# VH-VL binders against Large ribosomal subunit protein bL9 (rplI): the designs that were tried, part 3

Target 1, 148 residues: Large ribosomal subunit protein bL9 (rplI), of Lachnospira eligens (c4z4q1)
Amino acid sequence: MDVILLEDVKTLGKKGQIVKINDGYARNYVLPKKLGIEATAKNLNDLKLARKREEKEAAEELAAAKELAAKIKECTVTVSMKTGEGGRTFGTVSTKEVAEEAKKQLGLDIDKKKMKLDVPIKALGNYIIQIKLHKDVTAELTVKVVEK

## First folded at step 14 (VH-VL; from t2 with heavy chain R106K, light chain D93E K94R)

Design w3
Fold by OpenDDE, fold request of step 15:
Structure w3 (fold): chain C 148 residues (1-148), chain A 123 residues (1-123), chain B 107 residues (1-107)
Amino acid sequence: as target 1 above (148 residues)
Amino acid sequence: EVQLVESGGGLVQPGRSLRLSCTASGFTFSDHYMDWVRQAPGKGLEWVAEIRDKAKWYTTYYAESVKGRFTISRDDSKSIVYLQMNSLRTEDTALYYCARGSSTSKYRYFDYWGKGTTVTVSS
Amino acid sequence: DIQMTQSPSSVSASVGDRVTITCRASQSISWYLNWYQQKPGKAPKLLIYAASSLQSGVPSRFSGSGSGTDFTLTISSLQPEDFASYFCQQDYERPYTFGGGTKVEME
């Protein structure tokens, strides 16, 4: 018998999943205890709608990420770097520093682990840092490195 | 113990602004969506706004009735969610609840509610 | 928007009674339905989520059933502390909408 689980059942699966179980187990345990329901047309329709809902949510999440990426692209974070004589720079601008300044300047609380630099920032100038917002969306944040 | 405490309600004239606050305690605030739900006198419950967690980049959603006028925000460092209410209307009069939303679940339920703060908009 | 119609608006019952509250959605919402309890002057309390999942800490006398458009909250044996208002809420789509509520009163 095909059964749609109404709740998480450790031995069977998660709520909303269709599982094939023997008729005896279904009728004597799963169905009476309301752990699942038979995969009738109505119940299958409910599952279809649930999937549709999840797809919509996923689409909205993607859209939100894209929108945020577009906004971030228009932003610039300024980071100060120590310089010596002749314009010599000391050290490297870290993703941690960029994240901290992004929070301060733009109100963006970004996990440094989601940031990626194509090249190390060791000099003054403008750089682009990638921020993973979604599995399918990466934002580009401009980092302006200035003299401290 | 999970606690949500709303504040900031009061009596205001139409067109004015109020800022509601909800202070959370007893749980990891940053891991949860937060919502505002209101109830007008003698009326049913109306969802107002939702703000999601950091993992969702604090995305916000609003009821059509408050879009463009209300802004939901949060400060995870303080465990506070806010509702900035601008251009208030008489129909905004209600008891405003702060509610903890589900986080990792695909379902959107409110497992904890505050006692609410009263907002009265009257000329 | 999805309209949630709750019935009855009020019900009188005695301790030990089986109480049933119904919620109907204007369109099919699968199993995206939650139930809450609210006592006067108190914060609402989540009872059931996902139509039939019992919230942690909620007594087993509470149960939810249904899917699609018709849902039911059942109190198998009403206890003194169960006299309160109950309301449903759909989370199939935004805006999230609530039923009008049901007041369970002492007979």
Scores: ipSAE 0.814, ipTM 0.928, lowest interface PAE 0.5, mean pLDDT 95
Fold by ESMFold2, look of step 14:
Structure w3 (fold): chain C 148 residues (1-148), chain A 123 residues (1-123), chain B 107 residues (1-107)
Amino acid sequence: as target 1 above (148 residues)
Amino acid sequence: EVQLVESGGGLVQPGRSLRLSCTASGFTFSDHYMDWVRQAPGKGLEWVAEIRDKAKWYTTYYAESVKGRFTISRDDSKSIVYLQMNSLRTEDTALYYCARGSSTSKYRYFDYWGKGTTVTVSS
Amino acid sequence: DIQMTQSPSSVSASVGDRVTITCRASQSISWYLNWYQQKPGKAPKLLIYAASSLQSGVPSRFSGSGSGTDFTLTISSLQPEDFASYFCQQDYERPYTFGGGTKVEME
């Protein structure tokens, strides 16, 4: 039986390869485990079209992430900290606080799990927070920390 | 139970604007893509617009017939989907359904629909 | 745009009959086809997705088959509640398009 693999199979080959397999092995293991499907012309064409659809969706997601990253790069969110004598600051500005202010000030609804601070925000000044929008796209949001 | 309730339909003149709302309940609204689908009197169904979820950064898509005139948006805190309809034309006359999409881009079926709200565009 | 053509436009049938409805796509769409039921004055209801996958809560008398360009919805034994309109929808690519519908009515 000719079978097209739906995933990498160590003993058989890589995802997408057509392999010739004993009929018993195909019927008792490969097909029931959904490791492959029979490589008829019809099944191959259907799978080819499904892959094209997946690629189009992935390309659109990447493009949308890049567009959003460009918009975020032009944004600044302002966060305040308490200061005491001599300009000393108290505590640290968290990603939760930044996410809340980004939503209030910019309308950006950011998952704080996707945010990363390179350096803890302990003082007044300007900081860059990285936001992972996509596996291949990271945005940079400017955070301006001012005196309360 | 999943419920979708549309509102905001009515009679308007061509060139005017109307905003539709869809209030959702009975599911995790923020995990789902949401769509508008319309049905003109005596005609078939036509997909209008889609808004993706937070994980997809709320990206939107539109049918060519409404692109530039309609805007889909959502407020996850209120579980509401909106359709802002500008520069309305007589061919926009339809029953407008709010539809819940799947929670992934793998499939774009609509598994729950509201009862619809009627928009009539007439001079 | 992908055009979806349904046939027949209407079917006269009796309770207990086997009913088949066909949907043809203007280009190959793999298995990206969904079936809906719509009763008068009601919202559409999803029956079948991915050509042949039965939606949860849908009776097993409904089945879907086909891929590529030709698809079939089958009701194995028509029940009184099955008198309704049925339509297909492709979700291979935007714009997602619908067939013109098939009205199943009591003969």
Scores: ipSAE 0.724, ipTM 0.900, lowest interface PAE 0.6, mean pLDDT 91
Fold by ESMFold2, fold request of step 15:
Structure w3 (fold): chain C 148 residues (1-148), chain A 123 residues (1-123), chain B 107 residues (1-107)
Amino acid sequence: as target 1 above (148 residues)
Amino acid sequence: EVQLVESGGGLVQPGRSLRLSCTASGFTFSDHYMDWVRQAPGKGLEWVAEIRDKAKWYTTYYAESVKGRFTISRDDSKSIVYLQMNSLRTEDTALYYCARGSSTSKYRYFDYWGKGTTVTVSS
Amino acid sequence: DIQMTQSPSSVSASVGDRVTITCRASQSISWYLNWYQQKPGKAPKLLIYAASSLQSGVPSRFSGSGSGTDFTLTISSLQPEDFASYFCQQDYERPYTFGGGTKVEME
C-alpha cells in the first residue's frame, strides 16, 4: 500500500513522503494511529485542502504579528525610577513593570515572558525591549525611563 | 469539571440592545478560543461569533448576519466571554450557547457548551 | 458558505439497532467535520472530531467515517441513553456551519 505520512516516522520517513509499506502494517498500525493515510487521489486532495487551510491560518497569524510589530515600533512606554543625590538610580526596571505600564499607557496586553532585555535597565534614558510576537516576528518597544 | 453558564437573555423590542455573559470554570479559560452559537426556535444551529486568546491578540470573527451589530469580547481575569448585541432584529430570536474551543486554529470543534440563554426579539 | 445537508431528519429505532446518519457538504472539506449529540434541555456534547476521531469519554459504539463531501456517524448498537438529536458541523472555514440535525427516537 502507498501511504503519505502525516508526521515523521523513524522507520518509514518524514512528514509528506509517500512510502510503500505492507498492507497489514498499514491497516494495523500506520493508519489507525494516524501516522499516514493511503495515497489515493482522493486522500491527496483532502491533504492538499488541509494544508491550504493551515497555510491560510498561518499566513493570517504572521500578518497580524507583523502589523502589531509595526504598531509597537511607533510606541513608547514611560517608566519611572527613584533617584537620589547626583541622580543616582536605585534598583532595576523589570519586564513586569514594563508590561504593566504598556497595558496602562498603550492598551498592550503582552506576556512579560515574551519580553527580552539584553541588559538590565538601571539608569534613566531610552531603551529598546524586544517582544517575541511570533516565531518569525520580534517587535521593538521603546522604554523611556524618567525620574519619578 | 468544565462549566459554561450563560446569562443576560430576555425579551426585548426590535432595535434595542442586550448583552449576554458566559461565566467559565473548571479549565484555564485564557488558553481557549470562545464562541457563541445560536438556535432559533424549530431551526438548526448557527455559529455567531468567535474570540481568540491573548496569544492571537483577541482576534474576533463574526457571521455575516450579525457583523457590525454584535461584538464578542472577553475578560480573562473573570473568565467571562460577552456578546454585545445591538440593533436587534426579530430573526435574532434564539437560544444562545456559549461554546469552548481550543487554543489553536487546527480544529474548530466545540468540546463544551453551556445550556444557553434565551433571547426573544418581539414587538 | 458551505452548506451541510444531513439525512435523515428523523430515525425511529429500538435498543440494539444499528443507526447510520449521513452528512453531505456542498464542497470538499477534507476531514474537517465534527459530530455532536444533544438531549432535550441539555448542552450539546462533542462525539467525533476530524471526521473519525472519537472524543475522550465517548462510548466506542459511536464511530465516524468519510472525508471530502460525504460523512457518516454510526451507532453500532443503540442504547437507551442514545435517544437524542445529532448534528454535524464543518470546521474547514468560517462561517462554521451545521447540519439540520437528526432526531433518533424510540419506536
Scores: ipSAE 0.613, ipTM 0.848, lowest interface PAE 0.7, mean pLDDT 90
Fold by ESMFold2, fold request of step 15:
Structure w3 (fold): chain C 148 residues (1-148), chain A 123 residues (1-123), chain B 107 residues (1-107)
Amino acid sequence: as target 1 above (148 residues)
Amino acid sequence: EVQLVESGGGLVQPGRSLRLSCTASGFTFSDHYMDWVRQAPGKGLEWVAEIRDKAKWYTTYYAESVKGRFTISRDDSKSIVYLQMNSLRTEDTALYYCARGSSTSKYRYFDYWGKGTTVTVSS
Amino acid sequence: DIQMTQSPSSVSASVGDRVTITCRASQSISWYLNWYQQKPGKAPKLLIYAASSLQSGVPSRFSGSGSGTDFTLTISSLQPEDFASYFCQQDYERPYTFGGGTKVEME
C-alpha cells in the first residue's frame, strides 16, 4: 500500500512523504493511529485542502499581528520612577512594570517575555520597547518615564 | 468537571444593548479559544464569535451578521467570556450558547457547551 | 459560505436498530466535519470530530465516515439514551456552519 505520512515517522519517513508499506501494517497500525493515509487521488486532494486551510490561518495570524502592531505604535504608557537629588533615579524600570501599566492604562495584556529593551531604563524620558507579536512582526510601544 | 454557565440574557427593545457573560470552571481557561453560538427559535445553530487565547493575542472573529455590533472579550483571571451586543435587532433573538473550543486552530470543534441564556429582542 | 445539508430531517427507529444520518457540504471540506448530539433542553455534546475521530467518553457504537462533500454518522445499535437530535458542523473555514439536524425518535 502507498501511504502519505501525516507526521514524521522515523522508521518510515518524513511528514508529507509517500511511502510503500505492507497492507497489514497500514491497516492495523499506520492508518488507525493517524500516522498516514492511503495515497489515493481523493486523499491527496483532501490533504491539499487541509494544507490550504493551514496557510490561510497563518496568513490571517500575520495580518492580525500587523494590525495590532499598528495600534500599539500609536500608544504610550506612563511609568514613574523614584527620584532624588538633581533628578537622579533609583533603580530601573522593568518589563514587568511596563506590562502592568500597559494593562492598567491601555488594556493591553502583554507577555513580558515578548518584550525587548535594548538599554535598561534608569532615567526619566521617553523610550521605545520592542514587543514580538509574531515571528515576522515586532511592535513598538512608547514608554514615558516620569517622576513619581 | 468542565462547566460553562451563561448569564445576562433577557427581554430588550430593538436598538438597545445587552452584555452576556460566561463563567468557566474545571479546566485551564487561558489555554482555550472560546466561542458564542446561537439558536433562534425553530431554527438551526449559527456561529457568532470567537476569541483566541493570549498566545494569539486574543484575536477575535465574528459572523458577518453581527460584525460591528457585537464584541467578544475575555478575562482570563476570572475565567469569564463576554459578549457585548449593541444595536440589537429582532433577528438577534435566540438562545446564546458559550462553547469551549480546542486549544489550537487545527480543529474548531466545540467540545463543551453551556445550557445557554435567552435573548429576546422585541418591541 | 459553506452550506451543510443534512438528511433525513427525522427518523423513526427502535432500540437495536442501525441508524445512518448523512451530511453534505456545498463544497469540498476535506475531513473538517464534526457531529453533535443534543437532547431537548440540554447542551449539545460533541460525538465525532475530524469526520471519523471518536470523542473521549463516547460509546463505540457511534462512528463517522466520509470526506470531501459527503459524510455519514452511524449508530450501530441504537440504545434508549440515543433518542435525540444530531447535527453536523464544518470547521474548514469561518463562518463555521451547521446542518439543520436529524431527530431520532422512538418508533
Scores: ipSAE 0.731, ipTM 0.880, lowest interface PAE 0.6, mean pLDDT 91
Fold by OpenDDE, look of step 14:
Structure w3 (fold): chain C 148 residues (1-148), chain A 123 residues (1-123), chain B 107 residues (1-107)
Amino acid sequence: as target 1 above (148 residues)
Amino acid sequence: EVQLVESGGGLVQPGRSLRLSCTASGFTFSDHYMDWVRQAPGKGLEWVAEIRDKAKWYTTYYAESVKGRFTISRDDSKSIVYLQMNSLRTEDTALYYCARGSSTSKYRYFDYWGKGTTVTVSS
Amino acid sequence: DIQMTQSPSSVSASVGDRVTITCRASQSISWYLNWYQQKPGKAPKLLIYAASSLQSGVPSRFSGSGSGTDFTLTISSLQPEDFASYFCQQDYERPYTFGGGTKVEME
């Protein structure tokens, strides 16, 4: 009997896989325990539709991330840094600070953990911070560091 | 105990705006999608809008009937979800429910609902 | 949009009766179907999700079955507190749509 696994079964396979098992094992163990369902045309179609739904959701998520990335790319966050004599800057601009200012200035609530700086921000100027929005989408946010 | 309390409903004229609020308690608000569902008098339930969690960048979805007019938003720090309703129409008259969406990535059910707040749009 | 059709619109039953409510989708939605209970003047309550999964705290007399286009909510033995309206809802795709409801009334 062909069975669609409803959960991971160590001896059979992973959730969603179609496995061929003996009828006795299927009827006496797998099916009654709801570890799987018979791979009927109906059940296979339901599985197919479920996969299709998941794919659609994934595609929408990706699209949303891309749209957000495009918006972020057009934005600039301004961060102030204290400067001393001769234009010497004190400290570094952290991802936390950038996130806070992004929220204040742009209304973007960005998790600092999703932010990546290639180089530490220790001087005035323009920088680009990377924001991981999706496994396949990284946004570029311009950070303008100005004198406080 | 999970609790959702809607507010902001009232009587307004067509073309006006109204902002609904839903205050959540009894659970980690930031981990859940939040939805608005409405029920017009004598009619069935109609899904209105969904806002996802921070991990999903607060992505929003709308019914076609309200798209461009309604905006769903949330404040996780206050455990509140909002529904800004602009350009209201008579057909927007309904009891508006706040509903907690599932936290699973797989299914979209509403496991908790508020009592609702009534919105009446009339000339 | 996916249309959900419930039947019957109302049913009269007595305590102890077996009650069956049907929900039909305009297209196949696999197992992405939920059931809700709503008592007069109260918020809806989730009973079943994913067509047949019983929500925590819901009595075992409630059960859901079906997939594809035809779904059934069954109350094996109706209790006094079960007189209410019941709604199905598909979550296969947006917009999420609901059935018209079924009112379970006392005979």
Scores: ipSAE 0.796, ipTM 0.915, lowest interface PAE 0.5, mean pLDDT 95

Design w3
Fold by OpenDDE, fold request of step 15:
Structure w3 (fold): chain C 148 residues (1-148), chain A 123 residues (1-123), chain B 107 residues (1-107)
Amino acid sequence: as target 1 above (148 residues)
Amino acid sequence: EVQLVESGGGLVQPGRSLRLSCTASGFTFSDHYMDWVRQAPGKGLEWVAEIRDKAKWYTTYYAESVKGRFTISRDDSKSIVYLQMNSLRTEDTALYYCARGSSTSKYRYFDYWGKGTTVTVSS
Amino acid sequence: DIQMTQSPSSVSASVGDRVTITCRASQSISWYLNWYQQKPGKAPKLLIYAASSLQSGVPSRFSGSGSGTDFTLTISSLQPEDFASYFCQQDYERPYTFGGGTKVEME
């Protein structure tokens, strides 16, 4: 009997794999325990459609991330920094601070853990912070650091 | 206990706007997709809109019938999901349900529903 | 859009009866089908998801079966509290669509 595995089974194979097993083993162990289902035309088609659905969902998620990245790229977050005499700056602009300002200024609620700075922000000027939106999509947010 | 309480329904004229709210309690709101589903008088259920969780960047989806007119949004800090309805039409008349979606993307079922809030669009 | 045809629209039954409700999809939706119960003036309640998975807290007398285009909800032994409306919903693709509903009423 051909069986579609519903989960990883050490002795049989990986989830989604079609394996040929003896009918006795299938009917007495694999099928009753829902470790797999018979590889009927119907079940195979159902599996195919399920995969198709997942692929579509993944594609939509990717597209959404890309769209958001494009929007973020057009945005600028302004962060103020204290300066002393001679233009000396005090402190460092953190990802936390950027996230907070992004929320306030742009309505973007971004997890600071998803933010990455290539260089520490210790001076006035423009910086780019990277935001991981998707495994395959990283957004670039411009951070403008100005004097308080 | 999971609770969803809709509010904001009422009688409005065509072309007007209305904002529905759904207050959630009894669960971690931020972990779930939230949906609006409506039921016109004597008709079946119609999915209206979905907003996903923060992990999905609050992506939104709409039925074609409301696209461009309705906006779904959420405030996780308040455990509220909103439905801003603009340019209302008579065919938008319905009982509007707030529904909790799955916390995963594997299936799209609605495991909890509110009692609904009635929206009537009439001249 | 995927159309869901639910039948019958109503059924009269007695306590203890076996009740079967059917939903047909206009196209194959694999196992992405959910069943709900709704009593008058109450919020819908999820009974079955993924065609045959029983929602937590739902009595075992409820069961779902089928895949592809034909699905069934079965109440093995109807209880007094089961008199209600039932409806199916596909989640294979957006827009999510619902069946027209079935009212289970007392004979």
Scores: ipSAE 0.816, ipTM 0.930, lowest interface PAE 0.5, mean pLDDT 95

## First folded at step 16 (VH-VL; from w3 with light chain A50Y S53D)

Design y1
Fold by ESMFold2, look of step 17:
Structure y1 (fold): chain C 148 residues (1-148), chain A 123 residues (1-123), chain B 107 residues (1-107)
Amino acid sequence: as target 1 above (148 residues)
Amino acid sequence: EVQLVESGGGLVQPGRSLRLSCTASGFTFSDHYMDWVRQAPGKGLEWVAEIRDKAKWYTTYYAESVKGRFTISRDDSKSIVYLQMNSLRTEDTALYYCARGSSTSKYRYFDYWGKGTTVTVSS
Amino acid sequence: DIQMTQSPSSVSASVGDRVTITCRASQSISWYLNWYQQKPGKAPKLLIYYASDLQSGVPSRFSGSGSGTDFTLTISSLQPEDFASYFCQQDYERPYTFGGGTKVEME
């Protein structure tokens, strides 16, 4: 029987390969375990359509991430920092605080695990926080730190 | 037990606005895509809008017939999905269902539905 | 948009009968087809997804088959609670479209 593999199978081949295997092995193991399907023209076409759908979805997710990154690049989140004598600042501004203010001010619900800040925010001014939106897309959010 | 309860339907004149709400319970709301599906009197079901979850940055999709007029949104802290319906037309008259989508883009079935809320747009 | 055509539009059947409902897509959609049951005044209920996968809690008398353009829902032995309307829905691409429905009624 000719079988197209749905995943890597060590003794048979790699995902997507058509392999010729014993009919009993196919019917009693490979097909029931969903390791492959019979390599008919119809099944091959249906797999091709499934891959096309996956590619379209991946392309739409990438496009959506790029669009969001462009919007975030135009945004500024304002956070306050307490100052003392001579304008000296106390403490740091955390990614948690930035995420909370982004949600309040911009409606952006950002996962802290996706945020990267290279150095702690310890002074007033403008800073950039990087946000990983997609494996191929990183956004830059401007954080304006002002006196409370 | 998964429950979806729609509200906010009613009778409105063409050109007016209405906001539908769908309150969810019995599951981790923030992990699911959420959709609106409608059924006009004597007609079949029509998909209206979808909002993805936080992992997909709340991306939204709309049927062409409502694009630019309707806005889907969600509030995960309250477990609510909204449908803001602006510039309503008589052809928007329907029973509006809130539906729970899968938690991935691989499948887009609707495994739980509310009973719906009726919107009537008439002069 | 992908048009979904169901047949028959209605069927009269008795308890114990095998009932078969078909859906045809206007273009190939691989296995991306779902089946729902709806009783009057009730919310739709998912039965089958991905052409043949049975949703949790759905009785095994329900089965789905097909791929590409032609799909079938089968009820192997109709029960009294199965008198309802059934409809298919494709999720291959947006807009997700629905069949016109099949009413299964008691004869």
Scores: ipSAE 0.741, ipTM 0.887, lowest interface PAE 0.6, mean pLDDT 91
Fold by OpenDDE, look of step 17:
Structure y1 (fold): chain C 148 residues (1-148), chain A 123 residues (1-123), chain B 107 residues (1-107)
Amino acid sequence: as target 1 above (148 residues)
Amino acid sequence: EVQLVESGGGLVQPGRSLRLSCTASGFTFSDHYMDWVRQAPGKGLEWVAEIRDKAKWYTTYYAESVKGRFTISRDDSKSIVYLQMNSLRTEDTALYYCARGSSTSKYRYFDYWGKGTTVTVSS
Amino acid sequence: DIQMTQSPSSVSASVGDRVTITCRASQSISWYLNWYQQKPGKAPKLLIYYASDLQSGVPSRFSGSGSGTDFTLTISSLQPEDFASYFCQQDYERPYTFGGGTKVEME
């Protein structure tokens, strides 16, 4: 029996490959465990369509991430920092704080774990925080640090 | 036990607005897509809107029939999904179900439904 | 949009009977077909997803089969609690669409 593998099977091959196995092994092990399906024209077509759906979903996710990144790029989050005499700043602006302010000011619920700062924020000024929205999409959020 | 409870339905005139709410309990709300599905009197089920989870940045999708008029949103802190319905039309008359979607994009089944809330749009 | 056609619209059966409901898609949807049960005044209940996967807690007398355009829900031995309406739903693409439903009634 010709069988299309639905997942990697060490003894048989890789996902998507068509392998020829004995009928007994197919019916007693491979098919019942959904490790593969019979390589009929119908099954091949169904797999093709399933793949197409997955690709479409992935594309939509990517598109959504890009759209969000574009929006974020146009946004600025303002964070206040305490300053002393001579412009001395106290403390560091954390990603947690930025996330909180982003939520308050922009309605963006950002996971702080997805935020990356290239340089610690210890002074007043403008900074750019990178937010990983997708494996292939990173947003740039401008953070304006002002005196409290 | 998973529970979904819809509220906010009522009788309104065309052009008016309603806001439906669905309160979820018994599961990790933030991990699931949420959907609204409606059923007009004597008709079949119609998917209305979908909102995905935070990991998907709350991406939303709408049926063409409600696009531009309805807005789906969610508050994960309260385990609530909303449907803001503006510019209501007579054809929007239906029982509106809140439905829990899958936690992944692989499947788009609805494994739990509420009892629904009735929306009637009439002059 | 993908149209889902169910047949029959209604079926009369007795306890112990084998009941078969069919759902046809206007285009191929691979295995992206779900089945639901709904009793009067109750919320729909998911029975089968991805054409043949049994939802947790659903009795084994329920089974789904098919792929592409033609799908079947089978109740191997109808039980008293199985008298209800059943409907299919495709999740291959948006908008997600439902069949018209099948009412299983007591003979």
Scores: ipSAE 0.751, ipTM 0.895, lowest interface PAE 0.5, mean pLDDT 95

